# Ledger of designs, part 28: VH-VL binders against C2 domain-containing protein 2 (C2cd2)

Target 1, 194 residues: C2 domain-containing protein 2 (C2cd2), of Mus musculus (Mouse) (e9q3c1r45to238)
Amino acid sequence: EPDELRRRESDTLLSWILTRDSWGNQWQAAWVTALNYEAEKRGGPLRLSFQKDPRPQSLQLTVEKVSSVVKSTQEKVVICHVVGETLQFLVSAGPASATGSECQLYDVHLSPFHLKVEFHMEEKREDIQIRWSFTHVPETAIKIQPQAPGEKQALGVNMLSEALEDLFKHLVNAASPSVFLSTKPTQVKEAQSL
Key: E = the ipSAE of ESMFold2; O = the ipSAE of OpenDDE; V2 = 0.75 times the mean of E and O plus 0.25 times the DockQ between their complexes.

## First folded at step 15 (VH-VL; framework fv_patecibart)

Design N3 (from M6 with light chain Y50D; at its last look DockQ between E and O 0.34; V2 from the best seeds 0.00; counts 0 for: pae O 7.7 > 2)
Fold by OpenDDE, look of step 15:
Structure N3 (fold): chain C 194 residues (1-194), chain A 125 residues (1-125), chain B 107 residues (1-107)
Amino acid sequence: as target 1 above (194 residues)
Amino acid sequence: QVTLKESGPTLVKPTQTLTLTCTFSGFSLSTSGVGVAWIRQPPGKALEWLAHIYWDDDKRYYPALKNRLTITKDTSKNQVVLTMTNMDPVDTATYYCAHEYYDDSGEYTGAFDIWGQGTLVTVSS
Amino acid sequence: EIVLTQSPDFQSVTPKEKVTITCRASQSIGSSIHWYQQKPDQYPKLLIKDASQSFSGVPSRFSGSGSGTDFTLTINSLEAEDAATYYCHQSSRWPLTFGQGTKVEIK
């Protein structure tokens, strides 16, 4: 009973942190970077370039089923489920051999997203590096749409979209973004206990 | 119910390599947060941590023995294996594998809640 | 490595008496200390986690306290079945380390 309350409080606090604009911006940037890294690493016939959506996004996130592992005073792992309505990215996609002009911009929507996330926190000097990855993506719908539906879409856009969706799913699971926070692990622990 | 059981040779000659297997049930090393450690205890002496392996294949070793120790996991078999090279009579001990604790809230403390029965390994010529 | 020093190494106690075992860490470890009970020819059993939290199924006569460098395991009203060796363990830093143990015998 008390433990459940503490867990709920911890979940609420974590959720609140994740909804902060500063964190959100860093999160998104890190995610885009990680996706691009994985895309490049994978290679293939398609060139992908993920971009942060400049449109303001109100990320309402719910954090559930929080668990934590303290490996040391400098290392902590947090596992949780993050639920939200929509996460949006822009992705430029085209043939790898194509020039920039042959790439098409797509809106990528994750909706709803229910992700099992594993956060790896490591103290580095006075900062904490937080690396995270999706360990399980149950059934997040990925919708990919051309940003400009009125533009002459190359033949096979639908096929391309499907291919992109599959590729994106893979990339999401493979990506390991990271950010740095200017807080100490002890502070984080204390905050979570509030 | 979490259970662990150590298996391997009970007699090893000096300079030989010891291979111990921890077979466990009630949990999976594919589950995030899970950790398994090897701990030994010489007869009549204190406990000594040897190695630790996590679900993400992160490995930790006792520094003084690091060059002699290798810990691996086989998630499909629910096994953790410890190898220790160049065994010496001083390495005679009961060897335990143990599960790292997590509470109902999912908080891992670093404590070992469940242990195997241990296996006595004697190093003798 | 963090050295854990227990005190005393040995004590003989009459049933129903209070037993106090101390564990001192060579450096601050917060509350990352755990206590185990080991009876002869048995594996260690977790008693207290995180300095003061009783593990499930542990009798209420067992309690832990302390923070930083000084920790205490207390057995209120010792029972005959409590004859064992007790170990403190720190999980604050690698490598994990244990105290040298405190043997408690029944007088």
Scores: ipSAE 0.014, ipTM 0.588, lowest interface PAE 7.7, mean pLDDT 84
Fold by ESMFold2, look of step 15:
Structure N3 (fold): chain C 194 residues (1-194), chain A 125 residues (1-125), chain B 107 residues (1-107)
Amino acid sequence: as target 1 above (194 residues)
Amino acid sequence: QVTLKESGPTLVKPTQTLTLTCTFSGFSLSTSGVGVAWIRQPPGKALEWLAHIYWDDDKRYYPALKNRLTITKDTSKNQVVLTMTNMDPVDTATYYCAHEYYDDSGEYTGAFDIWGQGTLVTVSS
Amino acid sequence: EIVLTQSPDFQSVTPKEKVTITCRASQSIGSSIHWYQQKPDQYPKLLIKDASQSFSGVPSRFSGSGSGTDFTLTINSLEAEDAATYYCHQSSRWPLTFGQGTKVEIK
């Protein structure tokens, strides 16, 4: 039963981390920061700006695969491949030459989505670094909807929507957000891009 | 099939900086759990580990040489580069790059399973 | 730093005889030790990982044993192509270290 025990241990670690208040306060900001970093680095004529969504969102993740890397007797990385049902981003989009007032807000939904989550643990540290990245899977559907009551979208293919989808896919696949979670009560680490 | 090959100068003068490139195929350094190391062997002497770089850009150096060594990677070109400053005749050795083992279960064992052919670097006036 | 001391430094052995090489660690490393074969003018090749696990394609005459601080590589019946230098290597703690090597020659 080594594989079953390994999966149960990683499920417990993932569940513990996802239920902490410090995780809930940091994961969106970390993802937004990483995505905006990639957007600025990429450049180009279409500007995307990711925003923290004020609406509550909790990741509900199921473990598909677990592996681990032991770098020494005191240093371990647990690697989980997980799937989630829905993920939402709030995105501002417009021409790169325009000011913020010419930008349109969009809700972007991914369903289902796949992540690779790494738990970096060191005996001599008082925190755990959690790093994650999007894993491309053909079954992931991306839906882009304007955030405006009463606005109607043109039927069929929209050229701006196609450009947004392609750019969004690139940025999500390039970003690798991370957070540091304290193993002691009350310590909180700021999230950073990798 | 995993392969690695070292390239760089074969003769350097004392005090110069050595730059060695490890070009590999059959794996990617963007894959979680993968690492590449540099190991050297002076003629007729034992193997000596120098430096390590992992997929997550974690870098390790032999402590006595840490101030002389820099390891970097370019995952898009499948390359790892070792730079060693202030070369001395005692640094004459065959320099190897090696892949750190990552089996099908994703379990790291710490062994160097595949080695490059090595490149002899001679430090002489 | 963990020092690995191999014994003997060299052996000259009659073909078909048994070869035993020991590696002693200066402190416990569990089973995080690996063995390499380096034939003359060649790069090293992995033989045994994690003290006792044979690497792919390694002849069955090679075996490893031990845990803690005392480890052994055994060649049960020496063949001509086994003339080489053998190294142990520990991955328990940084910095990674190798033994000084054991040279095996054919009588």
Scores: ipSAE 0.439, ipTM 0.753, lowest interface PAE 3.0, mean pLDDT 83
ESMFold2 (binder alone), look of step 15: mean pLDDT 91; pTM 0.939

Design N4 (from M6 with heavy chain S105T; at its last look DockQ between E and O 0.03; V2 from the best seeds 0.00; counts 0 for: pae E 4.1 > 2, placed apart)
Fold by OpenDDE, look of step 15:
Structure N4 (fold): chain C 194 residues (1-194), chain A 125 residues (1-125), chain B 107 residues (1-107)
Amino acid sequence: as target 1 above (194 residues)
Amino acid sequence: QVTLKESGPTLVKPTQTLTLTCTFSGFSLSTSGVGVAWIRQPPGKALEWLAHIYWDDDKRYYPALKNRLTITKDTSKNQVVLTMTNMDPVDTATYYCAHEYYDDTGEYTGAFDIWGQGTLVTVSS
Amino acid sequence: EIVLTQSPDFQSVTPKEKVTITCRASQSIGSSIHWYQQKPDQYPKLLIKYASQSFSGVPSRFSGSGSGTDFTLTINSLEAEDAATYYCHQSSRWPLTFGQGTKVEIK
């Protein structure tokens, strides 16, 4: 009973964290970092640089089918599905041999998106490290468009977009983002008030 | 078009094991994201989820019945099988298999979009 | 498990009237609530997914709303064919659970 209660509390806390306004920015940053890491690691003919979209984005996420396993007093694994309407990223892409000036910025939209996510939560002192991986990424509609208005979708741009889409799918599956959350008493109280 | 059909005995004696088969078409359990669930409904009562199986053979059970339930899949036959041991008259119900899938657009339904017609299983001596 | 409580259990309604069915979850489930219609001797049919998204082929008179713990299914103008039992269902957490159902009859 106590363990179940703790589990429920932890699940509630996680759910709460995922609904925070700041979470979107944090996880996006972490994801971008992870994607860039994987992109660099993979190499290839295209140079990719993922960026945060500076435009305000309303990220509405639904978490469902949550299951959790407590590995230790300091470690918990949570598996869930994360569903959202729109996820947007900026990606700079160009030939690997090209200079930064030859790269094109693209808007990447996932809509809708559904991810099966495995979260690894570990308490480190006063912080919680959350690492997650996408165990399943269903085929979602990926829209890639040049960011610059009026740029004629030249044949070359289209080809690049296709290549980018393929790479993106791979990178999403390979990326392992992580964040550190500070557990200050004020945050806990807020979570408890839910 | 996605279709599901339940088959198996309609009469089971107490303490016996029920084996139901869900035969489906229009989708494959080899496809990522696909899931099939068993749900039962006692006469005049509410729906009760029993078990779920995914394409990757991940299985979920209703906890109170976990020790009695086994769900398996045969991808090559497009079948999902539910076994329930130690049947009791209280287990008399219409048993449904249902499909959970994401559509062609990648939208996850998160719900059971297509059901079988159900099969009434009566547990009686 | 998450308990879903529907209200009312039963209602008899005159055609063209508005029908409101509520579903309350024992804990917050975001928008992971779905609504089904079940007519006698038929399997349940999906009406609304994720609290407010109409399923394909569902008449526009059906709508869903709510978030967190309180959800509502609305039939803005009841038709005779709408006589059925309606169930809410949550997919937020295992085990999956259903409401006890709301039976809607036509006067």
Scores: ipSAE 0.319, ipTM 0.773, lowest interface PAE 1.2, mean pLDDT 85
Fold by ESMFold2, look of step 15:
Structure N4 (fold): chain C 194 residues (1-194), chain A 125 residues (1-125), chain B 107 residues (1-107)
Amino acid sequence: as target 1 above (194 residues)
Amino acid sequence: QVTLKESGPTLVKPTQTLTLTCTFSGFSLSTSGVGVAWIRQPPGKALEWLAHIYWDDDKRYYPALKNRLTITKDTSKNQVVLTMTNMDPVDTATYYCAHEYYDDTGEYTGAFDIWGQGTLVTVSS
Amino acid sequence: EIVLTQSPDFQSVTPKEKVTITCRASQSIGSSIHWYQQKPDQYPKLLIKYASQSFSGVPSRFSGSGSGTDFTLTINSLEAEDAATYYCHQSSRWPLTFGQGTKVEIK
């Protein structure tokens, strides 16, 4: 069937884009920025601060389906659903009054994770805006562990563990990070004189 | 079942500002691809597109009227609001809000598949 | 801005006969044209999307054709309930525009 073959080829191209170094170098920073923005906007008694994980993270993404929205002949949004095996964040948490010495660093691990990814394209632009958001599904396991064995009774950490997980879920569901990826071709040194 | 309904004043005086609310159900403007438009029709005349708002808050206005129009949304209330300033008797029309259909195959889009019943707004001194 | 010009403005037609309505775009719009039916005192209803694709629930006597600048809506065998004004609408470029309408009456 031609429609099934066309869909499979589109899935392969999108998967290729989402596994390139240009995407991989930017996506984590964009996500951390979006999560910290949502944390500041919401406020509350528990302070969360997200940090870029210094460990290299490969994106092993599978595209499940592709659809599109054509706003005009020059403007298109491609929407896909992706699944990844594991996603990890570093999160600093503590009471809002903490000065740093009471904050605890946590590893937050999501496996598997589901995203809705939008590619916003305009004919006149030399870049593509990629926006994504978390898709809540029951099979996603969220694990939160202190990065090092630490005092968990400090600052009422037993109650904070449940509040931390709830807050993390709300922030992830609210965040909508984005990046811009260049589509500019390699420059030819004689191109102007043509 | 998708429905839209326009509400607002039916009589305004020249120079006043018109505010119309489109209240809808059966869909959300948070859903990727969803758009809502305002279209008007003067009595006995053709349809005229005025403004558009998408799920991503992208907004479009008819250029000749853009300095008079503002479109906004409140996703939590399922509402889209159109404000039109400096009303004139020539703006007398039935005002519709409409849901925009988008094809998930990506071949061609922009049809208005579901319309509100419309509200007649008369501009008269 | 793309101007859509419909022809004819008005048509009085005997039941069971074929009705042809044309819509000409001032520049190429591919197949990004849509057709609506508006009966008296009602809101418009979508008939045809993307030049030739029938919308759900539309009787098979309605069909659309064309590409580029010239488009046609055809009612193969006119029924009494088809008395209405018909509009074309382009979504190729902003601003979105409509044709001036074609009023079809039963003779």
Scores: ipSAE 0.334, ipTM 0.718, lowest interface PAE 4.1, mean pLDDT 83
ESMFold2 (binder alone), look of step 15: mean pLDDT 91; pTM 0.932

Design N5 (from M6 with heavy chain E100D; at its last look DockQ between E and O 0.02; V2 from the best seeds 0.00; counts 0 for: pae E 12.9 > 2, placed apart)
Fold by OpenDDE, look of step 15:
Structure N5 (fold): chain C 194 residues (1-194), chain A 125 residues (1-125), chain B 107 residues (1-107)
Amino acid sequence: as target 1 above (194 residues)
Amino acid sequence: QVTLKESGPTLVKPTQTLTLTCTFSGFSLSTSGVGVAWIRQPPGKALEWLAHIYWDDDKRYYPALKNRLTITKDTSKNQVVLTMTNMDPVDTATYYCAHDYYDDSGEYTGAFDIWGQGTLVTVSS
Amino acid sequence: EIVLTQSPDFQSVTPKEKVTITCRASQSIGSSIHWYQQKPDQYPKLLIKYASQSFSGVPSRFSGSGSGTDFTLTINSLEAEDAATYYCHQSSRWPLTFGQGTKVEIK
């Protein structure tokens, strides 16, 4: 009972953190950065550039099955399932040899998403580095569509979309985003005592 | 017992690159949480943090000098190396490497408990 | 960056007198301030961690206090061996920064 209560509280707290606009923006930015890094690393015939959606997103996320392992006084791993309705990215895609004008913008939607996430938290001075990765993606629908559907698109857009979807799936699984959170010692101590 | 010792040239010409090595004992950069910093002090002046490296190879630099600084580690040799390019007489200082302090409970303190003796580097033509 | 301003820059003190050194941060840093003692031709020695916690081996005459932006290092009864330059240091945010130092001399 006590353990379950603590778990529920942890789930609620984590969910709350993930829904904060300021935090959400940082997390999303980190994802974009990580995705771009992986895209560049992989190379290939397509040039991809991920961007954060500038549109305000009200993400309602549910956190489930939270477990944690304390590796040291400065290291903690948290594993959980994150469930949400829609996560959206903008992706510029085109041939690797293409100029900026030859790239098309696509809306990428993850909907719904159910992700198993592993968070690695490391304390470095008064900063906490949080890295995370998807350890399992049971079922996430990835929808890719041109940002401007009314624009004349080449006949190969569907094929490109499919290719992008596959590529995106791979990138999502390979990406390891990170953020740094600044904490005050007094706050950290207080948080740990809760 | 934790010890650190700085080594490298004590005289550098302007525009040349300074390479300093911090050799330490009593701890390992393979240990989670461990960090080593470089701090310099011009003669008669205050301390200035330069760079920091962690066990996981995460690096931090003083922004104003970031483009001139590179910090690396060799865990197997218990060494941290600092390179600073385009040296100028203004960079004349005693250079220290320092160890991040963890208390008896293993809690990070944010302070530097053990320092090297420092090495005076003079930049002069 | 966080600027730490110490006061005074210099102090000449008679033995057994109380010495007070202040360090003011340009923004709130909680308790993430540390104090060092540096004697000539020596590396800085840690005295106080996190504003008020004494480092091991530090004489009881040394104490620290403060939070937020204003911090104080106190030597309750100055001894001759305490002649040194004292530095405050913040670890709250990158880049790490130090105060300009306070030199304490014995009269």
Scores: ipSAE 0.015, ipTM 0.582, lowest interface PAE 6.7, mean pLDDT 85
Fold by ESMFold2, look of step 15:
Order: structure tokens, then sequence, then C-alpha cells
Structure N5 (fold): chain C 194 residues (1-194), chain A 125 residues (1-125), chain B 107 residues (1-107)
């Protein structure tokens, strides 16, 4: 059978899933949850708290590679490598001993960002588990700007940049955040955190 | 270079629990398509597959031993751990961990392309 | 569970002669069979994957064939270093299983 035909069918389903409002609405929340979990777990010299940016953000993803793993006649994992232009979020940061009032808020942008997305499918299930992880690549840049340029800076941008780079590397190695999508139109499931 | 190494006790008494650790380098169990298996070989006997764990935490066990086996992983430490309860002299064997992999073309090989050196575990009083 | 039966259990073969080892599966497994070489006190070495695909670095004298239920490993001209036990292994369905092994010695 032609691999090109099978690839086109898989790409169409994947494109439909990736452009769903339910995916877009949920994955930023799942991303923030995963970042906060990793920040608390790892600790370090900085107190970090991540927030979803309330400003509108259009998620634009480009699918680069699609492949699959067949675990059995009843189980398949489709693996998709995606690139996004910019991922934006808010970080409250300060020294590890700081209270909330001693932390400052920063705008953080990742550009471009790379994800590996896995669609876990079983014959007997009516939903699809989606797992994803950050793929660390050399071209990803982290841009950090304080939200209040006139206020005194509690810590240097270089220290925050190093902490964020370390945190993102560990998300690659941890259990991936998950989102469940229903194959029935009336059901949407929340992301499973690690 | 991809490597695997088994570690754990080489002598256990009947009824004790065996814990073996596979420590590896040159690959990550967070990489999609990657798996690690445990395979044993009693002296002078054939190879016997025991358990498998994949990057997505999917776990498979040889059915007759399922109630005695537990496989887990720690991706941050590059380790896979096998626990086998209620050891019996018949479980005396060399225990191997082995790599099973997915290539970039999307084919998931079922072959064990890289093995550890193995560790002999003897079960006797 | 799929049973793999190898034949023969043992061969003593004159150097430079052809060695043929068969593996029969109790159910069809397509081409999801793999062959390993194990020398005494060593770990197994992958020779052939998916019935006929030679693994990297394996001498050309080793080849595999077959599909469905009947598979063959061939050593075209036996060398002294090929004295070993050979195993087939199926990855078609769980649990994964191995053949009982075929020991090849130099006559």
Amino acid sequence: as target 1 above (194 residues)
Amino acid sequence: QVTLKESGPTLVKPTQTLTLTCTFSGFSLSTSGVGVAWIRQPPGKALEWLAHIYWDDDKRYYPALKNRLTITKDTSKNQVVLTMTNMDPVDTATYYCAHDYYDDSGEYTGAFDIWGQGTLVTVSS
Amino acid sequence: EIVLTQSPDFQSVTPKEKVTITCRASQSIGSSIHWYQQKPDQYPKLLIKYASQSFSGVPSRFSGSGSGTDFTLTINSLEAEDAATYYCHQSSRWPLTFGQGTKVEIK
C-alpha cells in the first residue's frame, strides 16, 4: 500500500485535531501547569510562578514530521513534530526566599518553539490521549522583558534566563503533559499533568 | 555510544525479592519509540523475555510471571528497575537488559539491537 | 502465545560448509522474526532483523529468509568464529518469545 496515501490521511486527522479550539484552549493551561510543577519539584535559587497570558494569543503550528509506532494490532501511537512561531507566558520571579510581593512579573517568549506530540490510540477507547514534550533545539530563543520597566529590578535577566533554560531542558526528560480528546463530539477531557 | 549495564545482587535466598537496575547512556527513555526489556537465561538454557517498558510508560510482562514482576523507570537517572518477588532456585539465570528502538523513518523495530553484559543471579540457601 | 521451534537443536559442521537453521512459528507472524548469535559467556548479538534484513556490521555469509511460519538462517561458508548458539525471536505479538536455540560447532 502507498505510504503517501496513509500519510495524507494521518496528516488530515492531525491537522484537524491541532486546529481544534478545545486543543488550543487546553494546552496553554496544561503547559503552565507543567511548568509550575517542574519549577516546584526542582527548586533552585529562584522562586518561579507561571501564568497563562490573559492577552489573546493565536497558536500557529506547522507540522514537520509524522511517523507512527504500532505496538500491537489494537494499539498505535502517531508521533508528530511541530514548530510554533511564538509561545508566550508570564513569569513571577524573585529570590527563593521571596514572598509574592517581592517577586516581579516578566513577559517571556519562546521563538520558535518545537514540540513532539504523541497521539495514543487504542481500538477499544473512544478518546485519544495526547502527550507532548518540549524539543530543545539550538534555534529556540528565550526573550525576557520586565512588565514594569520603571520599577527596580530584583534580579538580573541573565539569572532568570538560565533558570528558564534549565527548567525547559527538564520538561524534555519528564513525563509529558497530557490532554484527552473525545472521539465523540460531545466530550472533551482535561490535560493530565505529570 | 549507547550502553546498558545491569547491577544488583548476585546471590539471593529462596523467597527473597530480587531488585535489578539497568543503567544506560547514549539514549533517553523520553524519546518516542524507545524501550528497555529484561531477558534472562538459565545456565545452559534458552533466552526468556520477562518484561518491557517503553518511553510512554507502557509495561508488558511475561504472563506466567506477571504477579511476581514489576518494571519501572526513572528517565532523569537513565535507569530501569526490575523487581521479582518470591525467588526460587529455578530462577537462577543470567539477567540482561536490552534496548529496543524506533528509528527516524517511523519503523518500530522489535529487535534487541543493544544488550548489557548480563549479571548472573544465583538463588540458593 | 507463539511458540518458535528451531531445527536442528545441534549441528557439528566442517569449516567452509553451509549451515542451515530453521525456525517454525506456531502461528503466522509475517516477517516479524529476528536472529541472534550467542557465543559462550557472551551476550546475544543481533544478526538478522525482519526475516531477511542484515544488521549493521554482520558478515555477508549470514542471510535470512522466509515469511509466515517458516524461516531460515543460513551461514553460507562456516568460519571457526561462527561456532555459537543461534536463536530466533518473534516480535509479532505479546508475549515476545524465543526459539529454544541451535548450537553450531566445528567438526
Scores: ipSAE 0.000, ipTM 0.535, lowest interface PAE 12.9, mean pLDDT 78
ESMFold2 (binder alone), look of step 15: mean pLDDT 92; pTM 0.941

Design N6 (from M6 with heavy chain T31D D57N, light chain S32D; at its last look DockQ between E and O 0.40; V2 from the best seeds 0.00; counts 0 for: pae O 5.9 > 2)
Fold by OpenDDE, look of step 15:
Structure N6 (fold): chain C 194 residues (1-194), chain A 125 residues (1-125), chain B 107 residues (1-107)
Amino acid sequence: as target 1 above (194 residues)
Amino acid sequence: QVTLKESGPTLVKPTQTLTLTCTFSGFSLSDSGVGVAWIRQPPGKALEWLAHIYWDNDKRYYPALKNRLTITKDTSKNQVVLTMTNMDPVDTATYYCAHEYYDDSGEYTGAFDIWGQGTLVTVSS
Amino acid sequence: EIVLTQSPDFQSVTPKEKVTITCRASQSIGSDIHWYQQKPDQYPKLLIKYASQSFSGVPSRFSGSGSGTDFTLTINSLEAEDAATYYCHQSSRWPLTFGQGTKVEIK
């Protein structure tokens, strides 16, 4: 089917874009920023600070089920599913009143991750602002592990991790990261039509 | 199968507020990409777009009527509601709700693929 | 707003003849034009989307063409059942707008 072939090509192109180092770096940065924003906004007794994992990660992503809605010549929404093996970041968590020494670092893993992503694309000046949001898919699991389990934390680590998991699920769904691409809307349309 | 049906009063007095409800099936306004619009057509005249609402609660209005129009959705009921204030005989028309075409294959959308049968609203004293 | 002007407003055509309806946009809208058929006492039905893409179930005698500001709906070999009013519609910019319509009658 011609339409199916077109969709596959579009999926491949989008997947390729998402695997670019420049995009990956920007995406991760934006993601962390958005998570921190939501964490701060939510407040609560725990202070959370998300950080990118400094370890190089080769994200192998599969994009599928790509669809689009054109709201105007300058506004487009792209919806797709993004699947990968693992997405990792660090989170510092501790009491809101705690000093840096009272916070603990946790490894957060989305593995495997399967996210429904909505990209909201809007032309601003000569660039396109892309804001996206995630819908949690059941296949996406959030695992939280202390980066350095100490003896003092051994008894409460699991309980804290479970509590954090629920919080993180919420944050993941609520976060709305954004980036700017130096691409005109026409170019974006052309790219997606290939 | 996607279906839409308009409901509400068929007779409205001048200066009163019109409330129309679009009840639909075969899709959900929780589905990404979904849009529903209201379009009216005076007897023997052309189509006129009024308002649009998306799954993400983004709303668009015809500018000339913006101050009179409110569009809302109830996802749980599969309903979109249009209110239009200060009705005038000039607002007499068949009012349609329509589903904006959405293709999971990645096709661009913007056309209205499925319409309700429409409801004739007469504004008269 | 983008104004869509259709031509002609009315035409009476003999069956089997070719019908051509034009729609001109007040500004360039790329291919963001759609065509609808409306029969009396019925809701509009989508015929062509994005200037040239036939909608599902639409007979092959219907076709669309054009880009930018000038668009054409063509009925190759008019059938009696094609008597209707045809509307162009743009989705390029808000507010969405329609042409004034072209009424096609069977001679």
Scores: ipSAE 0.019, ipTM 0.630, lowest interface PAE 5.9, mean pLDDT 84
Fold by ESMFold2, look of step 15:
Structure N6 (fold): chain C 194 residues (1-194), chain A 125 residues (1-125), chain B 107 residues (1-107)
Amino acid sequence: as target 1 above (194 residues)
Amino acid sequence: QVTLKESGPTLVKPTQTLTLTCTFSGFSLSDSGVGVAWIRQPPGKALEWLAHIYWDNDKRYYPALKNRLTITKDTSKNQVVLTMTNMDPVDTATYYCAHEYYDDSGEYTGAFDIWGQGTLVTVSS
Amino acid sequence: EIVLTQSPDFQSVTPKEKVTITCRASQSIGSDIHWYQQKPDQYPKLLIKYASQSFSGVPSRFSGSGSGTDFTLTINSLEAEDAATYYCHQSSRWPLTFGQGTKVEIK
């Protein structure tokens, strides 16, 4: 069965990548950078600032669809459509003219979330480029909660949450973060290239 | 159903810049894996690949013509554009755009399964 | 750059007979060769991909074989509508290249 074999091979590749220390150190930074770039480009009355979240976060991804592009005997792109259970972001939101003290921190949770992940491989390179983007964002449940527990804010909070949700959807649809990961073994068993 | 069609001027003077547009339907250049190429054929001569653009904006050019060619895409209009500078009578040819084939297993190949009808471009004083 | 050399440049063949067209690559390209048919005043049409895999809708009289540097397109029992120019094309390495073409006519 071609589909089942392809899924098993991509699961191995995903597992290998997710265990790389360089992935753990880079993926959040790349995502934050891409999202903040899109927020700055958009402008408007609300300012969003995505922050690195010091809390641990692991990703468990299930492959839904795999395809590939062979550009030459030495150049291949593997394309995976994946779904994950939960993903969280730490975001600061406030008026565009406001200082940091007027901004409110929010936890944003996505469940489930869908990604398109591309693995750009060239045999002569010592690394691979991984690029990803959201898909099916309208189908994803988005939960936005202020990070300061115990605070009750009756006025304006619900309307800000709606604006945040709409803006967040726009930004994630526009962002396409990427990282480069070393293909050399480090400490953990590695997946083979496709 | 995938279709492609070339459009642009049919007559160009030497030294001018040629701009050709490939308008397509049945696929999107934002879809991962998709590629579109430009290929030309001088009258009575063989096919010559010119340029290629992929969904990820990776671009490839025939080396001898690289300094004269620019390929771009507009995914919102389903278009790929080829610009070729400093045209010469030897560049007289039928210009085709073509879609890169993908097999049933979901692997895109370098084969060109669907071609446009072609547009003849004559370079003359 | 990989040069593809087709042989012969021209064939005139009696109907119902076998046509053989060869394509030789200047260096190994595995099975990354594709064949096209182009009739006069028409755009090319894909016949064979990856040396031996028939494209959808292509009559069974067309077949391809070979690997490495030597490839063959075969038309078993030539029909009148098969009069055309045939091109091989390699996708192994950039730049992509085509053979010079083989013109097949009905005798």
Scores: ipSAE 0.403, ipTM 0.735, lowest interface PAE 3.4, mean pLDDT 82
ESMFold2 (binder alone), look of step 15: mean pLDDT 91; pTM 0.936

